# VH-VL binders against Uncharacterized protein At4g14100, part 3

Target 1, 181 residues: Uncharacterized protein At4g14100, of Arabidopsis thaliana (Mouse-ear cress) (q67yc9)
Amino acid sequence: DEPVPTPWPHQFHALMFMNYSGDLSMIDLWYDWTNGRNFNIIQEQLGGITYDLEWNNGTSFFYTLDESKSCRSGQLEVGILRPNWLDGAKYLGQQNVSGFLCNVWEKVDFIWYYEDVETKRPVQWIFYTGREAHIMTYEVGAVLEDEKWQAPVYCFNKEKKSLSTKGALSEFKGYKEKAAL
Short names: E, the ipSAE of ESMFold2; O, the ipSAE of OpenDDE; V2, 0.75 times the mean of E and O plus 0.25 times the DockQ between their complexes.

## First folded at step 1 (VH-VL)

Design d04 (framework fv_dusigitumab)
Fold by ESMFold2-Fast, scan of step 1:
Structure d04 (fold): chain C 181 residues (1-181), chain A 122 residues (1-122), chain B 111 residues (1-111)
Amino acid sequence: as target 1 above (181 residues)
Amino acid sequence: QVQLVQSGAEVKKPGASVKVSCKASGYTFTGYYINWVRQATGQGLEWMGWMNPKSGNTGYAQKFQGRVTMTRNTSISTAYMELSSLRSEDTAVYYCARVGYSYGHYYYMDVWGQGTTVTVSS
Amino acid sequence: QSVLTQPPSVSAAPGQKVTISCSGSSSNIGNHYVSWYQQLPGTAPKLLIYDNNKRPSGIPDRFSGSKSGTSATLGITGLQTGDEADYYCGTWDSSLSAGWVFGGGTKLTVL
């Protein structure tokens, strides 16, 4: 029939720029299905660095390492995205984006996914809110050192707080909850 | 000179409480977490908890939860550890230690106080 | 009881090399940086190694650290009588309500 989206490799690193109506952030994404974990390191253009660490058992941490030493943690009903998370996506045809000819899919009216026809790499994805992630680099098999995957000590020995409603993190969390339904 | 100086030895009866102090000097007191670690005679090191001097936030080992309180006074760069309902098994040397940073996620103890001997006996 | 396993004692002659092992699991050594501490008789512990293999200022290069999987190793070359001490490994353990854990300690005797 129509093209099917390529399953994500079990491990990869991607540098991406997030754009929403001119608000820019740079996201350093480490996807690690093999070890059941996902890490977004978020640098806002007009702000500091925020760390979004997610585990496949649903444990999630959203924290900063600056002098504020803030941490919000939560337990989600869904884990990290599976490699085949695009199974069942609706094919929308081809579009030219950022110099790539892409196959385009839509998943549960939540996200639009663009994949290079030639290399099968992700090129961009767009959330239903209009936020756009543009994939600048894509390194299959890259793994962040195990020691760097742990939330700071101040995330643990205190009551868990609600997860941040801010930006990309809230949309990623919302997508996972919606996709589970 | 970066150093942590602890209060002197204490002798307590069972059921009493003890409050150990740890005075920091030679660095910005609010820039580093303080860990408390104890060591019974002839035994190994046992972590008790951490305290953030800037916020006052704490985290305690489950074994000590409900009996330990860690506080600080930033005006005199001093950390405190109070242990209540003392038992003979609490006889140990109690150390404060400064927590170093590694990529913000993993911490090691780079400066240690000299230790405070607490003896609990009837 | 200690969460990390160390041999209770090791011994060697002056000038020789010795290694001290520290074994744990994925929730501690496997996923976290390891530090090592030297405790001379009657003194407070002193940091020897941090972040698996780094030395603080003032620690001679005779002391080295390494980590493989769920185990870490402290190496000491050119042994001196002043190296007689207890040695502890330490790391973070995410399975124990999150906190620091130590090995049981290894007594080094230089004969």
Scores: ipSAE 0.006, ipTM 0.586, lowest interface PAE 10.3, mean pLDDT 85

Design d05 (framework fv_dusigitumab)
Fold by ESMFold2-Fast, scan of step 1:
Structure d05 (fold): chain C 181 residues (1-181), chain A 123 residues (1-123), chain B 111 residues (1-111)
Amino acid sequence: as target 1 above (181 residues)
Amino acid sequence: QVQLVQSGAEVKKPGASVKVSCKASGYTFTSYDINWVRQATGQGLEWMGWMNPYSGNTGYAQKFQGRVTMTRNTSISTAYMELSSLRSEDTAVYYCARSKTYYDFWSGHFDYWGQGTTVTVSS
Amino acid sequence: QSVLTQPPSVSAAPGQKVTISCSGSSSNIGNNYVSWYQQLPGTAPKLLIYDNDKRPSGIPDRFSGSKSGTSATLGITGLQTGDEADYYCGTWDTSLSASYVFGGGTKLTVL
């Protein structure tokens, strides 16, 4: 029987190395299905830090904490990824990646997902754009304290606007809209 | 090699709509965003919006909201920009330009550009 | 008016150095990566610098970029007559509904 991808634990922390055509970043991913929230703290190799805070009701904030005090906010049609978001993925076989023997799946021509055969942890995923996330650490059950999930006050000072953004939000919005069909 | 080839010049009357095409080749069309930038004669560059060819998602500059629509046809690797309710101030060269979809929202640059499409709005 | 301010023109002799400034605010240059584009007469723009200081393949090291606070600078050394062009800075601006904005452009004349 073909292997099926392991559902994500309801809470975990992962430190990820992201490579996109030589542009490198480190991402702290805090996934928290139990409280309906997801947080990516993105540090560029030579640049600043961007915060990507998403709520399951579709509210999203993308902000910086430096002197710029920037914030983009919006309402998505869909919430955060559910634990079983890989349901229906197409099995592609096995590959060795970073010392792990992995089962590999593909989901709706959007993402290729690599899971360690032995431990069932995610090892990497690659988006249709060629962007690669390498999962360096994986801490099941880890939870970021509640006060850290608070968008800064300046995210609420502006009128709600049409979310006109690029990057991760654009890709995940497209995936969620296509997967919902 | 990467190429973006745009449709030919258009002459339109005020109040009409124009639809400019941008045909991509030499790369995976769905892996890169297409942006539209215009330039009036002797003036600077003005960004109009972006379109993601994989998802169809778009983002438009505020001044063009309600008048611009950016679409694509993935089967022929072609992006489209339609501007409605044309005014004399819309007379410009319209460029399509490729950008990578980047995880960081603060990154953005246009690495390949189309040759431009001249749109003239005159009575 | 453009939200990013560039000098309208700059000039120098062949072999000399020039710098072109681009001034903005915390919502654009201060918070986001800056790119620079060269537009030769009658042509589409070409990417010169991205992510503040990186060069695409094929761009000589005579071209350099830097960013400090809410300002960015394009440096050109060893000026050649073929460098005569309009130069534009560009970046995201979060105060304008996350729009990409360009500077007004700088005409470089090599005399």
Scores: ipSAE 0.012, ipTM 0.608, lowest interface PAE 8.2, mean pLDDT 84

Design d06 (framework fv_dusigitumab)
Fold by ESMFold2-Fast, scan of step 1:
Structure d06 (fold): chain C 181 residues (1-181), chain A 120 residues (1-120), chain B 111 residues (1-111)
Amino acid sequence: as target 1 above (181 residues)
Amino acid sequence: QVQLVQSGAEVKKPGASVKVSCKASGYTFTSYGINWVRQATGQGLEWMGWMNPNSGDTGYAQKFQGRVTMTRNTSISTAYMELSSLRSEDTAVYYCARGIAARHYGMDVWGQGTTVTVSS
Amino acid sequence: QSVLTQPPSVSAAPGQKVTISCSGSSSNIGNNFVSWYQQLPGTAPKLLIYDNNKRPSGIPDRFSGSKSGTSATLGITGLQTGDEADYYCGTWDSSLSAHVVFGGGTKLTVL
């Protein structure tokens, strides 16, 4: 009778506060399983905005819209996280976190996942690396307009290169690649 | 099986830099954070910083900001800590240690330590 | 000086019990998990307790941890001569840029 983590809704928006050893950022997460896409808009506390656009066919773009017009693009062998990506997680019991009573699960070598007992919303995730995502808002069914999912033209003028992302996105990429093996 | 093995002792002059290595084995190197902690003779433990071997992101204690750089080479599962502008006060044993998680800031596997002596 | 306060030393005879305190503030112990480390002479520290009261595999149950408010306690029962070591508490401090802080250490002497 141990609790099972709630699958992610097919579409949602979350505003999250990211903390890694005092390096702070705010992330707009647009998860869209229905259209096979995922978007993270990352605002570093002391830095610019970075866009991480990922498609379920493995096409991925990591870019900026400032004067640098930087873009890394690549083709991954794995797609976006599936709604039930927490399947098989180990239940660890309950903890009070940020004013919420949470059920806590662990995917060994990867992540601790905290879910509000009352509402079933995610409250926080902590990667084994020590990076913490604190979920401030959680809007089930929210969808970003189609035109916003367009990578800039300069992403297509370059040869595809290896993707090297910073922050929470690299942990998810590594997990998905290992899970596919 | 799980081990962190550090490079050997170093003797440096004031103003020099030292780079200590920490080779991981027996686990997936990119799944766990690496901490660096030092200890001067007869003194307690002092945290220097944290490195994410998956992303390369780092966080340094304010005292060391501007003098310390933490890097890694994932191909050989090795973490590095470089400390510049060395002073006699930097004479200490330097440890690398595997972190388990941010909310469980426990360091469960430690390197054997690298003695760094700063003298004229 | 250390941010977390520990007694500099404690002593007891074999078979007895001791407790080692670790006192902090709301920005560290009050809001974060506490770990305890054992350092035998001439060796690297060893994780003894994490998450306030959890033991890693291989740590005997005569070692225990607890936390109340802004203070944490390490308990050792059935003292053995091999327990003579320095003991450190550690946690995360949220006040400035967030970083790991350690207590000043407690030397346990087994008489």
Scores: ipSAE 0.012, ipTM 0.634, lowest interface PAE 7.7, mean pLDDT 86

Design d07 (framework fv_dusigitumab; at its last look DockQ between E and O 0.02; V2 from the best seeds 0.00; counts 0 for: pae E 16.9 > 2, placed apart)
Fold by ESMFold2-Fast, scan of step 1:
Structure d07 (fold): chain C 181 residues (1-181), chain A 120 residues (1-120), chain B 111 residues (1-111)
Amino acid sequence: as target 1 above (181 residues)
Amino acid sequence: QVQLVQSGAEVKKPGASVKVSCKASGYTFTTYDINWVRQATGQGLEWMGWMNPNSGNTGYAQKFQGRVTMTRNTSISTAYMELSSLRSEDTAVYYCARYRDYGDYVLDYWGQGTTVTVSS
Amino acid sequence: QSVLTQPPSVSAAPGQKVTISCSGSSSNIGKNYVSWYQQLPGTAPKLLIYDNNKRPSGIPDRFSGSKSGTSATLGITGLQTGDEADYYCGTWDSSLSVGYVFGGGTKLTVL
């Protein structure tokens, strides 16, 4: 029987290394299906920290806390990835990656997904665009405190100069290319 | 508003091919997979396959493998389903429908349907 | 032949309640969210319920869904003549060779 990918736990924390055509970053990913939210805290190697805070109703904020005080807010048409988002993925066999023997699947035209055969933890995923997410730590059941899921006040202040989507899903997806997911 | 508008009714003879179109509006066409579902007279819904409008990649139900081809033209936000070697059993209403998300598999918006009649 | 099993028909009077069952297996309903689609006579299907029990905007709360094990149920309360339609359950089958599957449909008659 072909192996099937393991559904994601409803909550987890992962520290990740991202490589996109030589642009390197570290991502602190908090996946929280139970509360309908997802958080990418992105530290670029040659840049600042950007925060990608998303809710399952599609409400999303992409902001910085540095001197620029930038915030792009928008409404994505879809919410965060479901735990079973890998359903229907095509099995490609086994590969050794980063010291792990992995089962590999292709979520066609979206992602190649690599899962440790022994522990079922994700090891890496690679987007069709060439963006590579390498999972350094994986902590099932970890939850970030509720007070940390707060977009800054300037995301809601229409008078301050900030970035806003104006109904452009494609524009907002451009900001998402910095995120792990 | 999201809208899927399909081409008009077709009458074909056995052995011919039919190509049905589905024009999308109100959203970014390349973001959501398009599915094709048919319904023969007095019968239930039958899933035929999906097509990714960004890549052109497809997945077909085993029953239609080898006879169906799903394509798109991104410049006009239009999906196509071509069914070859038509038989009388292919007489049905053909619907296009959008997947809401990758792991979601919810058919959230449907076209109005295209009636295809295969007459001898 | 449909992969998911529904009763072919159900009937009740206006104001009454009906339930429509949908039975599958571990590879489909047992693993995946279930959707329900309403098809009014002469029209395209319309999404009625998704994620087992969620309603799209514009669907009245008279319509509800539930899932237990490998079976799902659609509930309709306060039946109206306008509810007369075919109802289909649908889900993904996690077997790689299958894909999306529908129930055989249930014709609801309001007498």
Scores: ipSAE 0.012, ipTM 0.579, lowest interface PAE 8.4, mean pLDDT 85
Fold by ESMFold2, look of step 2:
Parts: C-alpha cells; structure tokens; sequence
Structure d07 (fold): chain C 181 residues (1-181), chain A 120 residues (1-120), chain B 111 residues (1-111)
C-alpha cells in the first residue's frame, strides 16, 4: 500500500523558485504532453531571460528575445518527460518540507521529488546536483497559447551562435544533465 | 551615443598571449553581441567570432578555434578578446564591433581598433 | 582568397558615379542581407548600408545599395574626394563553420 507518485497532468503551468547554492532564478514551466511540447521560461535574479523550448520529437531551442537575438538549437536524444516519468522511483517515506507534509521519492542520479500528501501536488524537487525547485504555483489544465510556442525566426537561419558554443546544449542533454525540467 | 573604446596598442613576442578590452557605452551592454574583427596591414577585414554579453556564449571562426577566448565583465560593460600562441601573422589591428539585433547580421558600431604587433 | 569577391580598385573623377560589386554564393548573399562598410584611411570601418539597400542615419542618399541573386552592388553618386576609402561588403554565410564573411575590399580613388 506504498503510495505512488501522481502522474503529471497532461497540461499545466507552474511557477518555480529555483535555488542553487544561493544562485536564484524564477521559472515558468509550461508542460503540454497533449501537443508534445515543454517550455521553461527562465528569469535569472537581476539577469536575463532564457527560453528553453522542447518538443517530444527531440527538437530543442534555447534562445533569448533581447537584442542579442541568440538561439541555440539541437536534436535531443530524449523527448519531453512523460506524465508517468516517476514510475519505478524509490519511495523514501514522508518528510515535512516548507510546512507541507510530503511523500518523497528518489530517482537515483537524477532527482528527489516531494509531493504534498493532502493535495497530491508537487511541492519541491531537488536535482542530484543540489539545484532546488520550489513550486510556487501549480495550475492544472493551464494552456499556453500556440503562438507563444513558436521559436524566433533567427533559430531557423543558422544563427551564428551554433558555431562552437561552450556549455550550452550539453547542460540540457538528457534527464541527468538538465538544469530545469 | 553608442561608443566602443578599446585598450591601447600591444607589442608581443611569438608564443605570448594578448588580451584586448572593449568598453561599451550609450546602450544596454547585455542586449547586443560583440564581434571581433582583425585587419593585417594592407589587408582586408577578417571576422574572428562573436560573444553574447548576457549569457557569455561565444562562437569562433574555425581559423581561431583553440587560440581565442572572448569574455566580458557586465558590471563595467567591457568585452575582452584574448589570443594565445601568437605568431608574426597575428600582427594586425583588432576591432570590436556591435551586432545589431534584428536578424540582419550587421556590425553597426565599431571600436577605434587596437594595434597588436608580434615580433621577435 | 575571400568568400565574397570585390574588384580590388575602382576610380572616377569628382562628381561622377561609381559602382562596386560584391559577388557571393547561395549560402551567403543569396539568402542573407548584405551590409556595406566604409573605411577611411587610418580609421575603423563604418556602417554605410544595411539590409541590402538601407542607410543608417547620417549617411547621405548618394550612397545606395542593391542585391540581385548572389551579387550585391554599392553605388556612389556625386563623388567627392572625401569618399576615397576602402569599401567592404559583408554578410553571414550559412554554411557550417564559416560565420560572417567580408569581401576582399575595394579601394576607391577619386582623381
């Protein structure tokens, strides 16, 4: 009778506060399994905004909308997370986290996942790297309008940034290398 | 008024490195890429690469892969280009230039240039 | 040998018109906007024409640009002695590992 993690809703929006050893950011996560797409809009503290747009066919875009017109595109080996991506995770029992009683699961070399016992909503997840995501809002069924899922035109004209970039796409390759889900 | 002001002339021996600075003013430094272009005496313009001041990402021309590093310090609105393992062929004027951000791939404002001389 | 080909020099008398050609390929001029840069003796290059045919503020309309197929042309009318400079075309080359490319430059002499 061990609890199992609630599969992710097919569509939702979450606002997340990210903390990595005091390096802070805010992320809008738009998850859309129905249309095979996932979007992280990443605001660094007093910094720029990065758009991480992923499609279930493995096509990915990492871009800015500032005047730099930066875009890095690639083909990832793995598509977006499936709703039941926590299947087979190891249950670690219950812990109180930020005033919520949570069921806790672990996927070794990837993530610790905290789900509110009462509401079954995610409260927190912590990547094995120590990067912490605190779920601030969770809007099941929220849908981002189709127009917002379109990568900028300069992602398709072989933007000069595709020539020898350091640290870009490799941080987001596969589950264990992602800085955001 | 957009302005890019570069560091002064350098004289180097073969095998050394040089680091040229480019201080930007008159615009929000992190919103435009900085490109580096060099010109040997009596020769044309040669593109070296770009650097995004917001992210720190770079792209280098194949000729300079492994020898060039482009960086920035956003708190003082300054871009840097470092070229290592210098040879006499690297003697040139080095320019920083701002890249305009409408997808038209244009270098709209240029620094005054920094002369780097490599001789034994 | 540059990716974009320009004549090495052109000359004309004051008041005349001159054109400077820039020949490229389908991966550069054929698909990307072309810019022109003026470099006066002893100075840094300056943007003269962008988006094939547009002038930035402060550039007089006697400077013009055009593009057809894989070639671009800079036109200068009412030639003045102060126009004596090197002129470069430039654009992005969409081929892998190439990047931004300039023409070899054209020295304009006003006689």
Amino acid sequence: as target 1 above (181 residues)
Amino acid sequence: QVQLVQSGAEVKKPGASVKVSCKASGYTFTTYDINWVRQATGQGLEWMGWMNPNSGNTGYAQKFQGRVTMTRNTSISTAYMELSSLRSEDTAVYYCARYRDYGDYVLDYWGQGTTVTVSS
Amino acid sequence: QSVLTQPPSVSAAPGQKVTISCSGSSSNIGKNYVSWYQQLPGTAPKLLIYDNNKRPSGIPDRFSGSKSGTSATLGITGLQTGDEADYYCGTWDSSLSVGYVFGGGTKLTVL
Scores: ipSAE 0.000, ipTM 0.458, lowest interface PAE 16.9, mean pLDDT 84
Fold by OpenDDE, look of step 2:
Structure d07 (fold): chain C 181 residues (1-181), chain A 120 residues (1-120), chain B 111 residues (1-111)
Amino acid sequence: as target 1 above (181 residues)
Amino acid sequence: QVQLVQSGAEVKKPGASVKVSCKASGYTFTTYDINWVRQATGQGLEWMGWMNPNSGNTGYAQKFQGRVTMTRNTSISTAYMELSSLRSEDTAVYYCARYRDYGDYVLDYWGQGTTVTVSS
Amino acid sequence: QSVLTQPPSVSAAPGQKVTISCSGSSSNIGKNYVSWYQQLPGTAPKLLIYDNNKRPSGIPDRFSGSKSGTSATLGITGLQTGDEADYYCGTWDSSLSVGYVFGGGTKLTVL
């Protein structure tokens, strides 16, 4: 039998190095399936920090904490990735990546997923958009304190702007605008 | 059909203020943001900011912070853009444009433009 | 100095195909849908392409859009004299304070 992807822990913290055609960024990812929330804190190279806060009810906030008080919000049809979101992914075999022997799966029109054969930790994600994520740290069970999951008050204004995404379902069906998980 | 009709050309001196109007029709005014974009002669498009007609809240480009004010009168479906402390560099055609909140950042309808000339 | 980069000008003969490139970064084109606007001489911009590759009603299928990575491309086939105009790409840049961004514009000349 072919190996299957290891379901995500219900809670973990990861630092990711992102490369998109030479544009570099770091993502501080907090995945919290238990509490139905996901948080991407994005540091652009020599740029600002953007916050991508996602809730399992489909609500997402994309904001900055600088003087501009920028915030975009959106209502997606699907919430955050479920732990077994790679179910049904096509196994492509094993590859050596960054010194790790990895099992590789493809979720069509979304991602190539690289998992260390020994530790079952994610090593690399290549999105169909061309974005490459290199998993720098992977801390199972790590949880961000509840106070840190609060979107700024200016995110709740009636005039809040929508995110440039049309929904989570489309992201798994050929939508190539996904910037982060 | 959706239309945005702007006020006429303005001539101002440096240091003065200008207020351009944009009357919307053919749709429910309060359901779409109004954006303002300007274009200096022979130059490209420059985004200035957005205004939500329902709440009146705004977001301005950093370049214009403290100098631009976007407002609206919902009873007459009209948006306004006021630019103060005018400089010669502010000489441009100013456009209002409707932004549809579909999550894809589209300015789908534009006003005909208002020429603002700043000269001594 | 535009956030999005376009060639200043392109030209071709009637009936030919032209492409206009628009290059950005991960914070704009890389993340957000790209729109294209046509500005005929002496007129206001008009929406030409949205969602990277969709045409509003009334836009002929001679106009096409595509997006790959941090770049977008406008294609025009069967070039007509009436296509002579300035073309702008646009999208949102999340690295800036809340801001729409345009390309510098491309002047299309029909020879």
Scores: ipSAE 0.000, ipTM 0.550, lowest interface PAE 11.6, mean pLDDT 90
ESMFold2 (binder alone), look of step 2: mean pLDDT 92; pTM 0.943

Design d08 (framework fv_dusigitumab)
Fold by ESMFold2-Fast, scan of step 1:
Structure d08 (fold): chain C 181 residues (1-181), chain A 121 residues (1-121), chain B 111 residues (1-111)
Amino acid sequence: as target 1 above (181 residues)
Amino acid sequence: QVQLVQSGAEVKKPGASVKVSCKASGYTFTSYHINWVRQATGQGLEWMGWMNPNTGNTGYAQKFQGRVTMTRNTSISTAYMELSSLRSEDTAVYYCARGWSGYDSRPFDYWGQGTTVTVSS
Amino acid sequence: QSVLTQPPSVSAAPGQKVTISCSGSSSNIGNNYVSWYQQLPGTAPKLLIYDNYKRPSGIPDRFSGSKSGTSATLGITGLQTGDEADYYCGTWDSSLSAGPVFGGGTKLTVL
């Protein structure tokens, strides 16, 4: 009988360090299954802040608040990750990572997931593409205020454009679209 | 552009330790794991372990657990592999190789030129 | 002992085709991507194939890879004398220290 991954709490906040082939960013992740929404606030090492706002009905916005006023929006066939999204993951054993003893699982063709044996918090996950998310903080039950989940007006004044396929959003988009099949 | 350059050949006595270096250039050193693979004369490739240069975390093959130590110095983009309690069977060419950690069969896409270690009386 | 089984040698004439097999189990080849490495005499190994069938930049299309069940195959067409080398398959084995494993290697002779 092997360990099973812990379902995600219905709401949490995590500060993450993201590394993709030397492109470094810090991400504030606000996961909110209860209200059907997910928010990544992405600070690039040498760039500005990008906002990745997703709704469980598939509505998604990828925008900036600087002078460029950029916004990409679209509909995905699937919504945000469910709390038990790791159901069926293959157990790979234990590893020490960043000072934590972790149980490790794999969702084939998508992701490796590392969870602290003692606290059950996520420690890191690595996408098959090579993007590495290192979970620095993990605050169960934390919720971003409702008014913060509002995409800017310019996301609604223009015709919808295709969502960006860059960054962490592209990994989840690919997996979600594949899972819908 | 990506290069891994290893230290020169070593001759050691049984019971000694050897420390091989691997200097990376042409990419962000902390973004890829460094692995060590050895090859005895006329034999196949044998994986020894991996080292995450960002965290310093390591994973070693069971055969080498307790005898091998993998470290790095990020200020000079250099990885190290130290093997202790040397035996004649440790005579081999030792390679460093860039690869990604995890369980996805990620390839070793760039290799160092190899360091010959000879263990003799 | 090698976890993955390869024939120790294979040979063919210039211009011909060869295939090199690599056999494993569900815990390695069956569940994971396979890579192939070429080692010319006196040199470090060089990546030839990754993710079962993909070629890195600079690898000719004469080299191909495939995987079926718990076995993988490296194919080489239009053999050239410069292809004489040792060829190794590699993958990841979750049951054996959760680490990379290699085949025993196949010596290709072009005669």
Scores: ipSAE 0.000, ipTM 0.465, lowest interface PAE 16.2, mean pLDDT 83

Design d09 (framework fv_dusigitumab)
Fold by ESMFold2-Fast, scan of step 1:
Structure d09 (fold): chain C 181 residues (1-181), chain A 122 residues (1-122), chain B 111 residues (1-111)
Amino acid sequence: as target 1 above (181 residues)
Amino acid sequence: QVQLVQSGAEVKKPGASVKVSCKASGYTFTSYDINWVRQATGQGLEWMGWMNPNSGKTGYAQKFQGRVTMTRNTSISTAYMELSSLRSEDTAVYYCARAYSSSWGYNWFDPWGQGTTVTVSS
Amino acid sequence: QSVLTQPPSVSAAPGQKVTISCSGSSSNIGSNYVSWYQQLPGTAPKLLIYDNNKRPSGIPDRFSGSKSGTSATLGITGLQTGDEADYYCGTWDSSLSAGYVFGGGTKLTVL
């Protein structure tokens, strides 16, 4: 039988190095399925810190805390990724990556997912666009303090703003749309 | 200069064991897997397995399972491959090679050690 | 025997072009990136091509690689006497036995 992808733990923290055609960033990912929330704290190589806060009811905020006090908010049709989001992925075999022997899958010709054969931790994933996420740390059961899951007050103004992101969030939105087909 | 330097030639009798060393220099030893490949006289290349020098974890080709052991000593940046229960068909040149993985999941072998000739005869 | 199939030998004159094929299956070449290695007589193999078609620093551009489906090809243009060697393709095999596999090797003679 072919290997199947390991479901994500209900809560984890990962520090990720993101590379896209020379655009480098460090992402502090807090996945929290138990409380229906997901947080990406994105430090761009040639930019400031961007906060990407998502709720399972589809509410999402993309904001900065610098002088610009920028915030874009939106309502997505789908919530955060389920723990079993890789169900139905096509097995592609094994590759050695960063010293790990990995099982590799692809899902809907959109994402390639690499998992350590022995520990079952994610090692990397690559989007069809060429965006690469390298999983530097993986801390199962880690949870960010509740007070940190608060969007700034300026995210709740009267103006309607489009939600615009770069990095993994944009790809996952596209993935969810394709998976619905 | 990235190099892998292997131990010298060995002559063994059938049933004996041989342990080949591979000393790395010019890079961070724990950052890359070491693979072992052998080549019998006049034959092609045959992959034996890999060893992760940071964790000590290994993976072996099915043909060699139960007879091969791959280890390392990080204090001297040296990898080892021990093959037991030697048979005449184990006569070959044994190579260590550094496995390179890119952010795209590619793997290849660069550099290679110079090779260690192991002769099994009675 | 070898998992990947290569012709046992190829030959051509100096200055000519030669291609060496490497045939596999969906579990190896069809699913994974292919590398090529050059082995000069009496020496260790040397990486010639990686990621199907990339050259390491120091490898001349007259060496090229390509992959289509379950087959890969090494191309050598402007053949020189110093190119006489054994050439091996290699890739990961993702079948139940899992491991790196090599082709049987092709001896290139420049006459």
Scores: ipSAE 0.000, ipTM 0.465, lowest interface PAE 15.0, mean pLDDT 82

